# Ledger of designs, part 5: VH-VL binders against COP9 signalosome complex subunit 3 (csn3)

Target 1, 171 residues: COP9 signalosome complex subunit 3 (csn3), of Dictyostelium discoideum (Social amoeba) (q54e53r186to356)
Amino acid sequence: AFKKYKKAIEAFKFVITAPASALSAITVEAYKKYLIVYLIQFGSVQHFPKCTPAVVQRNIKSHCKPYTEFVQSFSNGNINDIMNKASSGAEFFQKDSNWGLVKLSIKSTYRRNIKKLTQTFMTLSINDIAEKVSLPKAKAEQFVLKMIEEGEIFATINQKDGMVTFDECFE

## First folded at step 17 (VH-VL)

Design i3 (from i1 with heavy chain L101M)
Fold by OpenDDE, fold request of step 19:
Structure i3 (fold): chain C 171 residues (1-171), chain A 120 residues (1-120), chain B 107 residues (1-107)
Amino acid sequence: as target 1 above (171 residues)
Amino acid sequence: EVQLVQSGAEVKKPGESLKISCKGSGYTFTDYWLGWVRQMPGKGLDWIGIIYPGDSETYYSPSFQGQVTMSVDKSITTAYLQWNSLKASDTAMYYCARLDMFDYGYFDYWGQGTLVTVSS
Amino acid sequence: DIQMTQSPSSLSASVGDRVTITCRASQGIRNYLAWYQQKPEKAPKSLIYDASSLQSGVPSRFSGSGSGTDFTLTISSLQPEDFATYYCQQYNDYPLTFGQGTKLEIK
């Protein structure tokens, strides 16, 4: 997945930084996806790639307001703010067929937040994890299980009592 | 407009197999989980399970695990619920429903339902 | 499994009445509760999510409140089209579970 998104980011950069005398629809679409995919991969806000033409920089923001606002909501790490901006811009994201990417960016945030917990706690219940990251218990458990499976975190879950023990990273 | 259109009513005998369908439109089919809910005659709602059309990941209610099979055909934006051997107790209305926009676990859009009648 | 219990199971009311339906969870579900409306021979319709958020297109006379284990659906002024069966549903844990329903009938 990481390799896939990295390639996508490079492809979007290529489009966005292409010489241009005017803003094109393709560039606008590429920039929208670039903003979201960049969040997925790096968890940070990136407004413009290096070498973006001035004409693009001056005109593209007015076409991407829901996206720029959504991306900006990630700056403080507050999941509620992110959800609010996602909801507010949902119609635009869906029209652009980018809702799936938006959801992935949100999921990435949850995963990062869970990972942070593993760095500060030795053990937590699934309920505690769910409360700390603002997820339903079932969803939190799904995230933890998937993250363990993918090697993103090192942990064991006691299915009987829902206790999660975080193991030391072997990386 | 988001729509879920389900296949027509079914009349079957015990022991027969059945596969009912739910076609999604008006949204990106692979971006939303779909669920199935059973409603026995004159009764309440029973969650069967959910399936993610993007990769066919599934979660079943323990009560329905092994009793039914959920599947999807992304190419025609259609979800399926299947029985290998129907029982009289399977008589019910079956609804497909789209999971909420953030995949929390509530259903925001529903199909019109498929009535399944199993009788000897 | 989380058991959802609605009260009452049935209710008779008149147009213009204030109606309150209660839903109790057997364990804490925070605010992960939804309400649905189902009319005869029709599919359920989403009314409320996250305990108190009104679904788009739903009249403002509908409202939800509560957290933890006790939740309430309120219709401030009952309209003719509101006579139906209402269900609560928790989505904090699997399996997803519904209340047994509350049938709202005309008096």
Scores: ipSAE 0.919, ipTM 0.959, lowest interface PAE 0.4, mean pLDDT 95
Fold by ESMFold2, look of step 17:
Structure i3 (fold): chain C 171 residues (1-171), chain A 120 residues (1-120), chain B 107 residues (1-107)
Amino acid sequence: as target 1 above (171 residues)
Amino acid sequence: EVQLVQSGAEVKKPGESLKISCKGSGYTFTDYWLGWVRQMPGKGLDWIGIIYPGDSETYYSPSFQGQVTMSVDKSITTAYLQWNSLKASDTAMYYCARLDMFDYGYFDYWGQGTLVTVSS
Amino acid sequence: DIQMTQSPSSLSASVGDRVTITCRASQGIRNYLAWYQQKPEKAPKSLIYDASSLQSGVPSRFSGSGSGTDFTLTISSLQPEDFATYYCQQYNDYPLTFGQGTKLEIK
């Protein structure tokens, strides 16, 4: 589903924007998840929800450095930069039990990149797609098949030659 | 510390069933694919398949499709490899191994192996 | 299926030697190749991924190179503990496949 994280984002916003005189551990935890889940849902970064207390804005970045660096890589880097930031922060993400969420954000990026190919090309082989999005061929095929099944892209795969034909969005 | 601890050696007769286990610890079990690899005595390594504990999605090597079943019990962080009817040719060492952190397809941690012996 | 062929099947070398093991894929696999070391009666150990990236904790005397179909594993100065069988593995396509192995014996 295209909108499955919106309720979670609103819950995290509620915690982050609550009136506060000091930064709490609960607020730090909510912010970590907010950054990644917002990225999964929208493909972009919103640094602070509206009405975030000043004490939170001043103090939270030092507690969330790997997370802010990771989400920033989506604005300023290609998939390789994103992967490098994920690797460098992996120990922190795993200790926080957030590695699964980080992996989902990377998967969502592959899906967005594959979808962008439908806007540029009429046909591509699975090998071409894999090369363009930096995936093993087997993984690229899995993404394409699941995206077709879920209705995220409109395409036909010719199993005989491995060619993928993209349907125009006007159809 | 990431650990994959496998069940002990098995001695079986042809036609018997068997279920061997692999318990993961030191990481979030549902965040990584887990694979099974066979090594027949004195031979190299054969990929059996991979399973994702998060949703039980599987990919089997064609040579093992229908021959074995992979499964997981997330609540005890344990994966299983199961035969309904063993053959003498199933005699081998069986390894479980964790797929790399980005799910590309190489194995970063391996269990100690489970020796399965199937003889008359 | 992508067949992985290693050469040589076995070799003997002395401590301090530079040894090279090769692995050829039957089809292009870009850089999606890993190397493993397996000592007798032990599980395989990851050495290299992405053809040339060294796994953490692996000594720097190990290195990998190649892309496409031809790959090499090099041990720059052989140590006694390097006695083992070495396997390459491709992960570009399913089924995942391993080379047949190269047995390295130290004289």
Scores: ipSAE 0.805, ipTM 0.911, lowest interface PAE 0.5, mean pLDDT 90
Fold by OpenDDE, look of step 17:
Structure i3 (fold): chain C 171 residues (1-171), chain A 120 residues (1-120), chain B 107 residues (1-107)
Amino acid sequence: as target 1 above (171 residues)
Amino acid sequence: EVQLVQSGAEVKKPGESLKISCKGSGYTFTDYWLGWVRQMPGKGLDWIGIIYPGDSETYYSPSFQGQVTMSVDKSITTAYLQWNSLKASDTAMYYCARLDMFDYGYFDYWGQGTLVTVSS
Amino acid sequence: DIQMTQSPSSLSASVGDRVTITCRASQGIRNYLAWYQQKPEKAPKSLIYDASSLQSGVPSRFSGSGSGTDFTLTISSLQPEDFATYYCQQYNDYPLTFGQGTKLEIK
C-alpha cells in the first residue's frame, strides 16, 4: 500500500531537478507535494532530491515553510507534534489543495504504528490499540479493519469483546 | 469560507420517498467526511451516520441502518440523505455537518438544516 | 452505545455570571469530547473539541475540561449572546452520541 506513490515521487523529482536559472511556481508546487508524498512512501524526511539546482535550493524554502516544518515533525515520531504542525499549517495546505495528501501522510504514520504493534504483541483489544496509537477507538478499529482488508496486516477481530489477534505471517 | 447549504423544507405524506441535499463549498469536498444529524421537534441531536465523499465509505448509526441512505455526487460537491418510505416519526430537522479536519468524529461546520414534515 | 448525560438539563443565569455545565459518559472516552452551542432555530455551532481545545473564532470565556468520564464546559462571564442550548458529544466510539442538552436561560 505504501508503494503506490513511487511513480508520483519520480514525477516530482523530474520537475524539481530540471535545469533552472530561477525558481518557478511549478517547481514550488512540485516540491510541496514531493515532501508529503515522500513521507507517505518511505516514512522518512527528504528535503531535496539529488541534483536539485542550487538556485532552487536557495530560494524554495521561503515558499514552503509550513511544509518543511510539517515534514520535520515526523523526525521524532511524536504524533502530537505532527498533528500540531498539520493544524498550524492547515490554511496553507488547504489553499494549495494538499490537505488530502497531508491527511494521507498522517494516516500512513498511524498504519505504521499499528503494524509495529503486530510485531510486539500477539493479542490486543481495540481499546488498547487505540490508546497506544493515540486514536479514538472507532478510528483505530477502522484502521485495523482496512489494514486487514488490504493485506497490510494479518489479524482477526472478535466482534464480541473487541479483541484483535495478530496472525503470524512471513513477509 | 467553508459552507454547507442544504435543500429547502419538505412536506410529505407517509409512504412517500424523499431525497434531501447538502452542498459543500469553500473546501476540498472529497477530503472531509460528512455527517447527518437528526433533531426531532423540541428534542436533542441524533447521529444518523457519516460518509466519505472520496470513496463513499459509510457508517450508519444502528438506529438508522436500513432506514435511510447516504450518498454523494462529487461532481457537484453534494451529499444526499434519502428515504424510500417516510414515516410520521421521520418529522424532524436534518443537519448535514462536516467532520473535523483529522476525521476524529466531531463536527466543525454545519448546514442550516432541512425541515422535513411527514403528516397524513 | 456510550450514553452521555448532561447536568443540569436547564439553568437560569444572569449576564456576568460564571456558568458550569457537566457531561458524564457511561464509559471512558479519554478526551474525545466536543461541545456545541445551539440557538433557537439555528444550527449547532462547534465550541470545544478534544475536551479542552477551543474552536477557532470562539471567545476565550468558553473553556472545557475533563477526561475519562467526567467533563465540564465553563463560561467565565456570561454574555447576552450566550443564552442557548449546549450539547456534549463523544467521538471515541460509534455510534456517535450526544448529551440530552442543557438549556441556558436568562434569569
Scores: ipSAE 0.914, ipTM 0.956, lowest interface PAE 0.4, mean pLDDT 95
Fold by OpenDDE, fold request of step 19:
Structure i3 (fold): chain C 171 residues (1-171), chain A 120 residues (1-120), chain B 107 residues (1-107)
Amino acid sequence: as target 1 above (171 residues)
Amino acid sequence: EVQLVQSGAEVKKPGESLKISCKGSGYTFTDYWLGWVRQMPGKGLDWIGIIYPGDSETYYSPSFQGQVTMSVDKSITTAYLQWNSLKASDTAMYYCARLDMFDYGYFDYWGQGTLVTVSS
Amino acid sequence: DIQMTQSPSSLSASVGDRVTITCRASQGIRNYLAWYQQKPEKAPKSLIYDASSLQSGVPSRFSGSGSGTDFTLTISSLQPEDFATYYCQQYNDYPLTFGQGTKLEIK
């Protein structure tokens, strides 16, 4: 996991799995956030938490279509598909004050893609990294630096030529 | 509706300090980067820097590093650009602008600008 | 720093004309280029992003093209409200840099 959202996920699960005879607005909002936060934490698609009431499962999808479509776009790992669904649903995400979370989920995907590069290559330029993960050079560099700082990857950057060397991690 | 409203025109003398403001509305202020751009009279656009209101992370243009300070007050959704000691060469229009929705680096919404005049 | 050079610096045209402005980057910036319109005594307005994507609310007569180092902004049929100064801006690398501007004036 790139970030610690366990507490938030559990809180949302608590709301979503609460006994219910009908779908509530609170449950819908909690489910929207749950979907995005789960992506941030685990990088995988999650539909329903365990023990979700049947009445919620039957009715909640119609209220969360932009979110479910966005989450589904993560299935193939194609950043362009993710970006397209994010853009298409932007109005809804922003209206719900969830755009920040959506951006975080997208950032998590970029981080995962950068991390994958460390498993394939020994050395890459920042430009090459940027191109491979479909980011501006400056943004790619920011990600790499932050990931190094946070210990997500082990790498050194040569500031003179922009070459990034991925270090071996001995656990 | 997304809006950036900047403070009024300023007339100052060299050596004086100045802090201008940019208030954002119509969107979640902490979810978007905010940038500052300088435009000298009759000239083009110069990027000063960007700041993320959520955590106050900043990036400055090397040309402006140490010359100005960007800050934010999230409680009133306002960003600031500050000089400790103005120079005549600081005379310009200053724009705040919101960075794009994916934080790539272009500006989708702009304030109306604040004219700063520094003269003896 | 990445230098952005626009051509021409100024252009005179008539209503209904097809107008093309070019922007060249000193190094490859892929498609990370934006175009802005600035009218006199007004703030810049976003027109194009990612080299060819039209900003919401911008008329379809505006279009952008290019990749790498050479980019173009095209106005298919110039309208009276289009007389302004246009700027390109790269956002591939810091510092963010703008072209020197192209002033489009009435012939």
Scores: ipSAE 0.918, ipTM 0.959, lowest interface PAE 0.4, mean pLDDT 95

Design i3 (from i1 with heavy chain L101M)
Fold by ESMFold2, fold request of step 19:
Structure i3 (fold): chain C 171 residues (1-171), chain A 120 residues (1-120), chain B 107 residues (1-107)
Amino acid sequence: as target 1 above (171 residues)
Amino acid sequence: EVQLVQSGAEVKKPGESLKISCKGSGYTFTDYWLGWVRQMPGKGLDWIGIIYPGDSETYYSPSFQGQVTMSVDKSITTAYLQWNSLKASDTAMYYCARLDMFDYGYFDYWGQGTLVTVSS
Amino acid sequence: DIQMTQSPSSLSASVGDRVTITCRASQGIRNYLAWYQQKPEKAPKSLIYDASSLQSGVPSRFSGSGSGTDFTLTISSLQPEDFATYYCQQYNDYPLTFGQGTKLEIK
């Protein structure tokens, strides 16, 4: 589950950093996916891989404006701003066949925010978690259950009252 | 243009099986949950459930759990609602509807409906 | 299960009127409330999501308000095409549930 996009990121970096005298369509498409997949994998933004040609750096952002605006919205972690930027760019992302990746980056943000709660609290209800991460209760429950199943968090859910107790990890 | 096109009206007898369809077009079918909603004659709306075409994950309303089966065929961007043994009380209009882009739980696009009539 | 209760069940109004429809949830649902319009023998159409956010292409005379358990749909100046049945729907928890509907008729 962890680190599953690293090979894809290296492939995109290879395309983006190739020596170039002009910006190619393949480089533009690689950069769009690079920005989003890097967010999914690391939760942060690296706008240009190391050794990106100057011609690419000068010209690529004008071809990728919805993408750069979207990834920039992650800088403060405000889920509402992220969702607004996703909505504003949705038709562009859908025409590029990248809407699925955009949704995955939003899901990764919810997972990171839920994981942060496990580091702050010993016990929270599903309602508490949902409220703190700005999700419907049903969706917050789905995230918590999947994160427990995948080993991303260690917790026990009391099914009757919806209380989640965060356990210490045992190897 | 997002469209959900449902199969035509059905007239059936109690005990017969039925499978109705909903074909999605104008969007990436596997990126959105698809739901089914029942409307009894002259009545309001009842949620049946939602299915995710990407992996066939489902959530059913308790009222419909075990009563009906949702499925998808991704290769033809089509969702199905199926009964093994119809009852007269299954007479209703059945809508398919696409869940919102962020998977929160409201429906942004609806099919035209399939009228199912089951008479003894 | 979260029950959604609409008021009134029906109302008559004239073109140009201001109309309000109320929806009450049996439990708190924060802002996870949608409104739909349905004309006879047609599929529902999404009007409002997140209690107050207007769906794309919906006229600005429609507005939604409320949070928690009490919600309102307002039509500020009724038009002939607005005569329909209106449903609220909560999406905080499963099962997803709808109000019983409010039929808006021409006086």
Scores: ipSAE 0.804, ipTM 0.917, lowest interface PAE 0.5, mean pLDDT 90
Fold by ESMFold2, fold request of step 19:
Structure i3 (fold): chain C 171 residues (1-171), chain A 120 residues (1-120), chain B 107 residues (1-107)
Amino acid sequence: as target 1 above (171 residues)
Amino acid sequence: EVQLVQSGAEVKKPGESLKISCKGSGYTFTDYWLGWVRQMPGKGLDWIGIIYPGDSETYYSPSFQGQVTMSVDKSITTAYLQWNSLKASDTAMYYCARLDMFDYGYFDYWGQGTLVTVSS
Amino acid sequence: DIQMTQSPSSLSASVGDRVTITCRASQGIRNYLAWYQQKPEKAPKSLIYDASSLQSGVPSRFSGSGSGTDFTLTISSLQPEDFATYYCQQYNDYPLTFGQGTKLEIK
């Protein structure tokens, strides 16, 4: 994806690193969103921003366990583990009104995986892409079309046979 | 509790317009696709299409493309299915249904249905 | 478009019986198949997704199996409340399509 979330991450870091003698509800809320949005933006996990107060680090884990477990599943890069952790935590993410962000992080993972395929293959069918990234064919096609439209990948789809040809940098 | 509550039964004449509704509650309306499914009397189920309340993105079945319009008003968590000119063949039960949590394409919750009768 | 064909169109069975309903796709859909139950005058209810995964709150007597083109729904010990019409639905490709239905009558 593009560099869309950097300002949000800095705002969350500001809340999380603020001097504190006790863990606040605002800090817990910010940390939950920070973990997911950082993952969306960078595809990796930074569990604590630099200069996070010790009281926050000691106490926040018990309030955010589904979130830390979910983002940790990305370290192994296995989409099945990621989906299992999303499903296991779904009730908590929905109660927090954060399910939308979790879905965006999963969507971001599909985009990264499709982009990796463009770097490995010169051509693939939509069916091949769908199988390699574990999506229904219709959804894989939607991702590819949107990624082309947004300039994230450079490709041409042959509608007759469903073959996708990946271009290098389009001039 | 997730609920999809649809508008009441309609009796119409051919050529009239119609807009039926589906109100979602008990979940974040903008996080889930919502679909419409037709069931003609004594028949099976036909997919009409799906709409995403977050940005109004739509996908229609080719059989229904240009025949109906799906829309949403996310401020009142309500989706709509609309005809400009009804035909007698539009007589059916119409369901709204919520797409699964991962957007794969199956429906996890269904509305009670809206019976539309178009008498020629 | 992917055609979904169910068999049988109807069947009659006794309480306690094991029943099997089949669904065939006109082309491969991997595991992207759902099953629904519809009682008279009611909306459909989701039973199975991903070919074999039970929806929350669905009794364990329901099970699904299959992949590719051939799928089955099994009710291991039929109960009086299982009198309904059952539909399969593929979600591999658009348009989303349903089987024609199987009406289960309890003798």
Scores: ipSAE 0.806, ipTM 0.917, lowest interface PAE 0.5, mean pLDDT 91
Fold by ESMFold2, fold request of step 19:
Structure i3 (fold): chain C 171 residues (1-171), chain A 120 residues (1-120), chain B 107 residues (1-107)
Amino acid sequence: as target 1 above (171 residues)
Amino acid sequence: EVQLVQSGAEVKKPGESLKISCKGSGYTFTDYWLGWVRQMPGKGLDWIGIIYPGDSETYYSPSFQGQVTMSVDKSITTAYLQWNSLKASDTAMYYCARLDMFDYGYFDYWGQGTLVTVSS
Amino acid sequence: DIQMTQSPSSLSASVGDRVTITCRASQGIRNYLAWYQQKPEKAPKSLIYDASSLQSGVPSRFSGSGSGTDFTLTISSLQPEDFATYYCQQYNDYPLTFGQGTKLEIK
């Protein structure tokens, strides 16, 4: 589950690190996807793979500005800053057919933030979780249920009062 | 330009089946949830449900669960709302609508509506 | 289910008037409220999301406020094209629910 995109990242790295005397359109497209997919997989940013040619490093950021600004918002901003950068870049992401990947990176952030709550609290209501991660209650519940089903968190939801109890992993 | 174009008006009898359509254009169809909303003549708006064309995940309003079926054909960017056995009480305007870009739950674009009339 | 109650059900006003429409939720919904405008025989149109954020292309005379359970839509200077029915909608919890509507008529 947590390593879903590793093969794709290695394929993008192969394209980006290929020896080059000039920046190609294929390299630009691979880098755009690399930035977002790396963020989805690891929750952090690696701007350049190891052994990226100097010509690529010098020239590629000006072709990918909305992408580099978006992924940078994850290290320095709260969820509101991430949403603002997503909105301001939306036209570019949609033209590149990458809006779906951008949405997945935002979704992965919600999952990470909910995971952090399981490390801090023994019990929280769905309403508390929703407020702490800035989601509608219905969406927060959907995330929690999916994360339980996928084994990402261990929890029990009391449907009568909406309380979520976080359990220890027994294995 | 984002557009949702719905199929034409339908006149049916109780007990008949019906499938109405909503074709999306001007955006990546699989990136947004689509919803269906009912409006009975002279009345307000009732949420039917939402469907995600990317994987066909659905959420129905409890009052419509089991009464209608939502589906999608991604290859022609079209969503469907289907009844197996219409009732006179199904007479209404039916709208499709696109969910907001962050999937929170409000609708940013609406189809023109499909009028369904069910009478003996 | 979260019940959304609008007030008034109908009102009459003149061009240039300042108009307010209220929406009350039966339980807290934080800021997850939208407003829609619907003209006769037309589809609804999104005006406001997140209680107070103006949808792209909506005139600045429209504004929204409130949080929790009590919300308002304000039209600061009514124009002829603003005569319509207005709906609030909560999206905090499923089922998504709408207010019963407020019909704004010309005096």
Scores: ipSAE 0.805, ipTM 0.919, lowest interface PAE 0.5, mean pLDDT 90
Fold by OpenDDE, look of step 18:
Structure i3 (fold): chain C 171 residues (1-171), chain A 120 residues (1-120), chain B 107 residues (1-107)
Amino acid sequence: as target 1 above (171 residues)
Amino acid sequence: EVQLVQSGAEVKKPGESLKISCKGSGYTFTDYWLGWVRQMPGKGLDWIGIIYPGDSETYYSPSFQGQVTMSVDKSITTAYLQWNSLKASDTAMYYCARLDMFDYGYFDYWGQGTLVTVSS
Amino acid sequence: DIQMTQSPSSLSASVGDRVTITCRASQGIRNYLAWYQQKPEKAPKSLIYDASSLQSGVPSRFSGSGSGTDFTLTISSLQPEDFATYYCQQYNDYPLTFGQGTKLEIK
């Protein structure tokens, strides 16, 4: 997954930073995807790649307002703000066939928030995790299981009582 | 416009196999989960499971686990529900439905349903 | 599994009436509750999600309230087209479960 997004980011950078005398539709679409994929990969906001032509910088924002507002909502990690911007811009994201990417970026935020819990708590119930990250219990459990499977967190789930114990990583 | 169009009514005998379909259109098929819901004659709604067309991740109701199989063909934006051996108790209306935009677990759009009748 | 119990199972009302249907969850589901309308020989239609959010295109006479275990669907002024069966559904935990339905009939 890491390699996948890194390559994608580089490909978008290539398009966005290509010499240009005018803003093209391809550049706009690439920038939209760049913003979301960058967010997925690094969890931070990136407005322009280095060496983006001035003509692109001056003109591209007016075409990407729902995207820029969406990525800016990630600044404080508040999932409610993120969801609000995702919802308000949903029509645009879907029209651009970028809703899947938007969802992935939102998922990445949930994963980060769950990971933060592992750093502050030794044990939590799945219900507690779900409430803290603002997810349905089933969804929270899915995230935790996937994160364990992928080695993103080290934890054990007691299926009898739904208690999650976060293990120490000795790396 | 978002549409889910399901295959036509089926009349089968016990022991026969069956695969019904649900074609999605008007949205990016791989960006939304699809679910299946059973409604026996004159009864309520029973959740069968959900499938993500993007990677075919699935979750089944325990009551339906091992009884049916969900699958998708992304190339034609179609989801499937199949039985290897039908029972009379499988007689019901089967709905496909799109899961909500944030994948929480409610259904925002529904197919018209496929009536499956299993009788000797 | 989370059991969803609707009340009443059936209800008779007249056009213009205020109608209230309740749904109780066997355990806390926060606000992860949806309401559907199903007319005879038709597929269900989404009405409410997240307990109180109105689905796009649904008339404002429909409203939902509640959190935790007790939820309510309200039709402020019943219209002829509102006679149908209504279902609640929780999506806090798997398996997803529906109420048994409330059939709203004309008096």
Scores: ipSAE 0.913, ipTM 0.955, lowest interface PAE 0.4, mean pLDDT 95

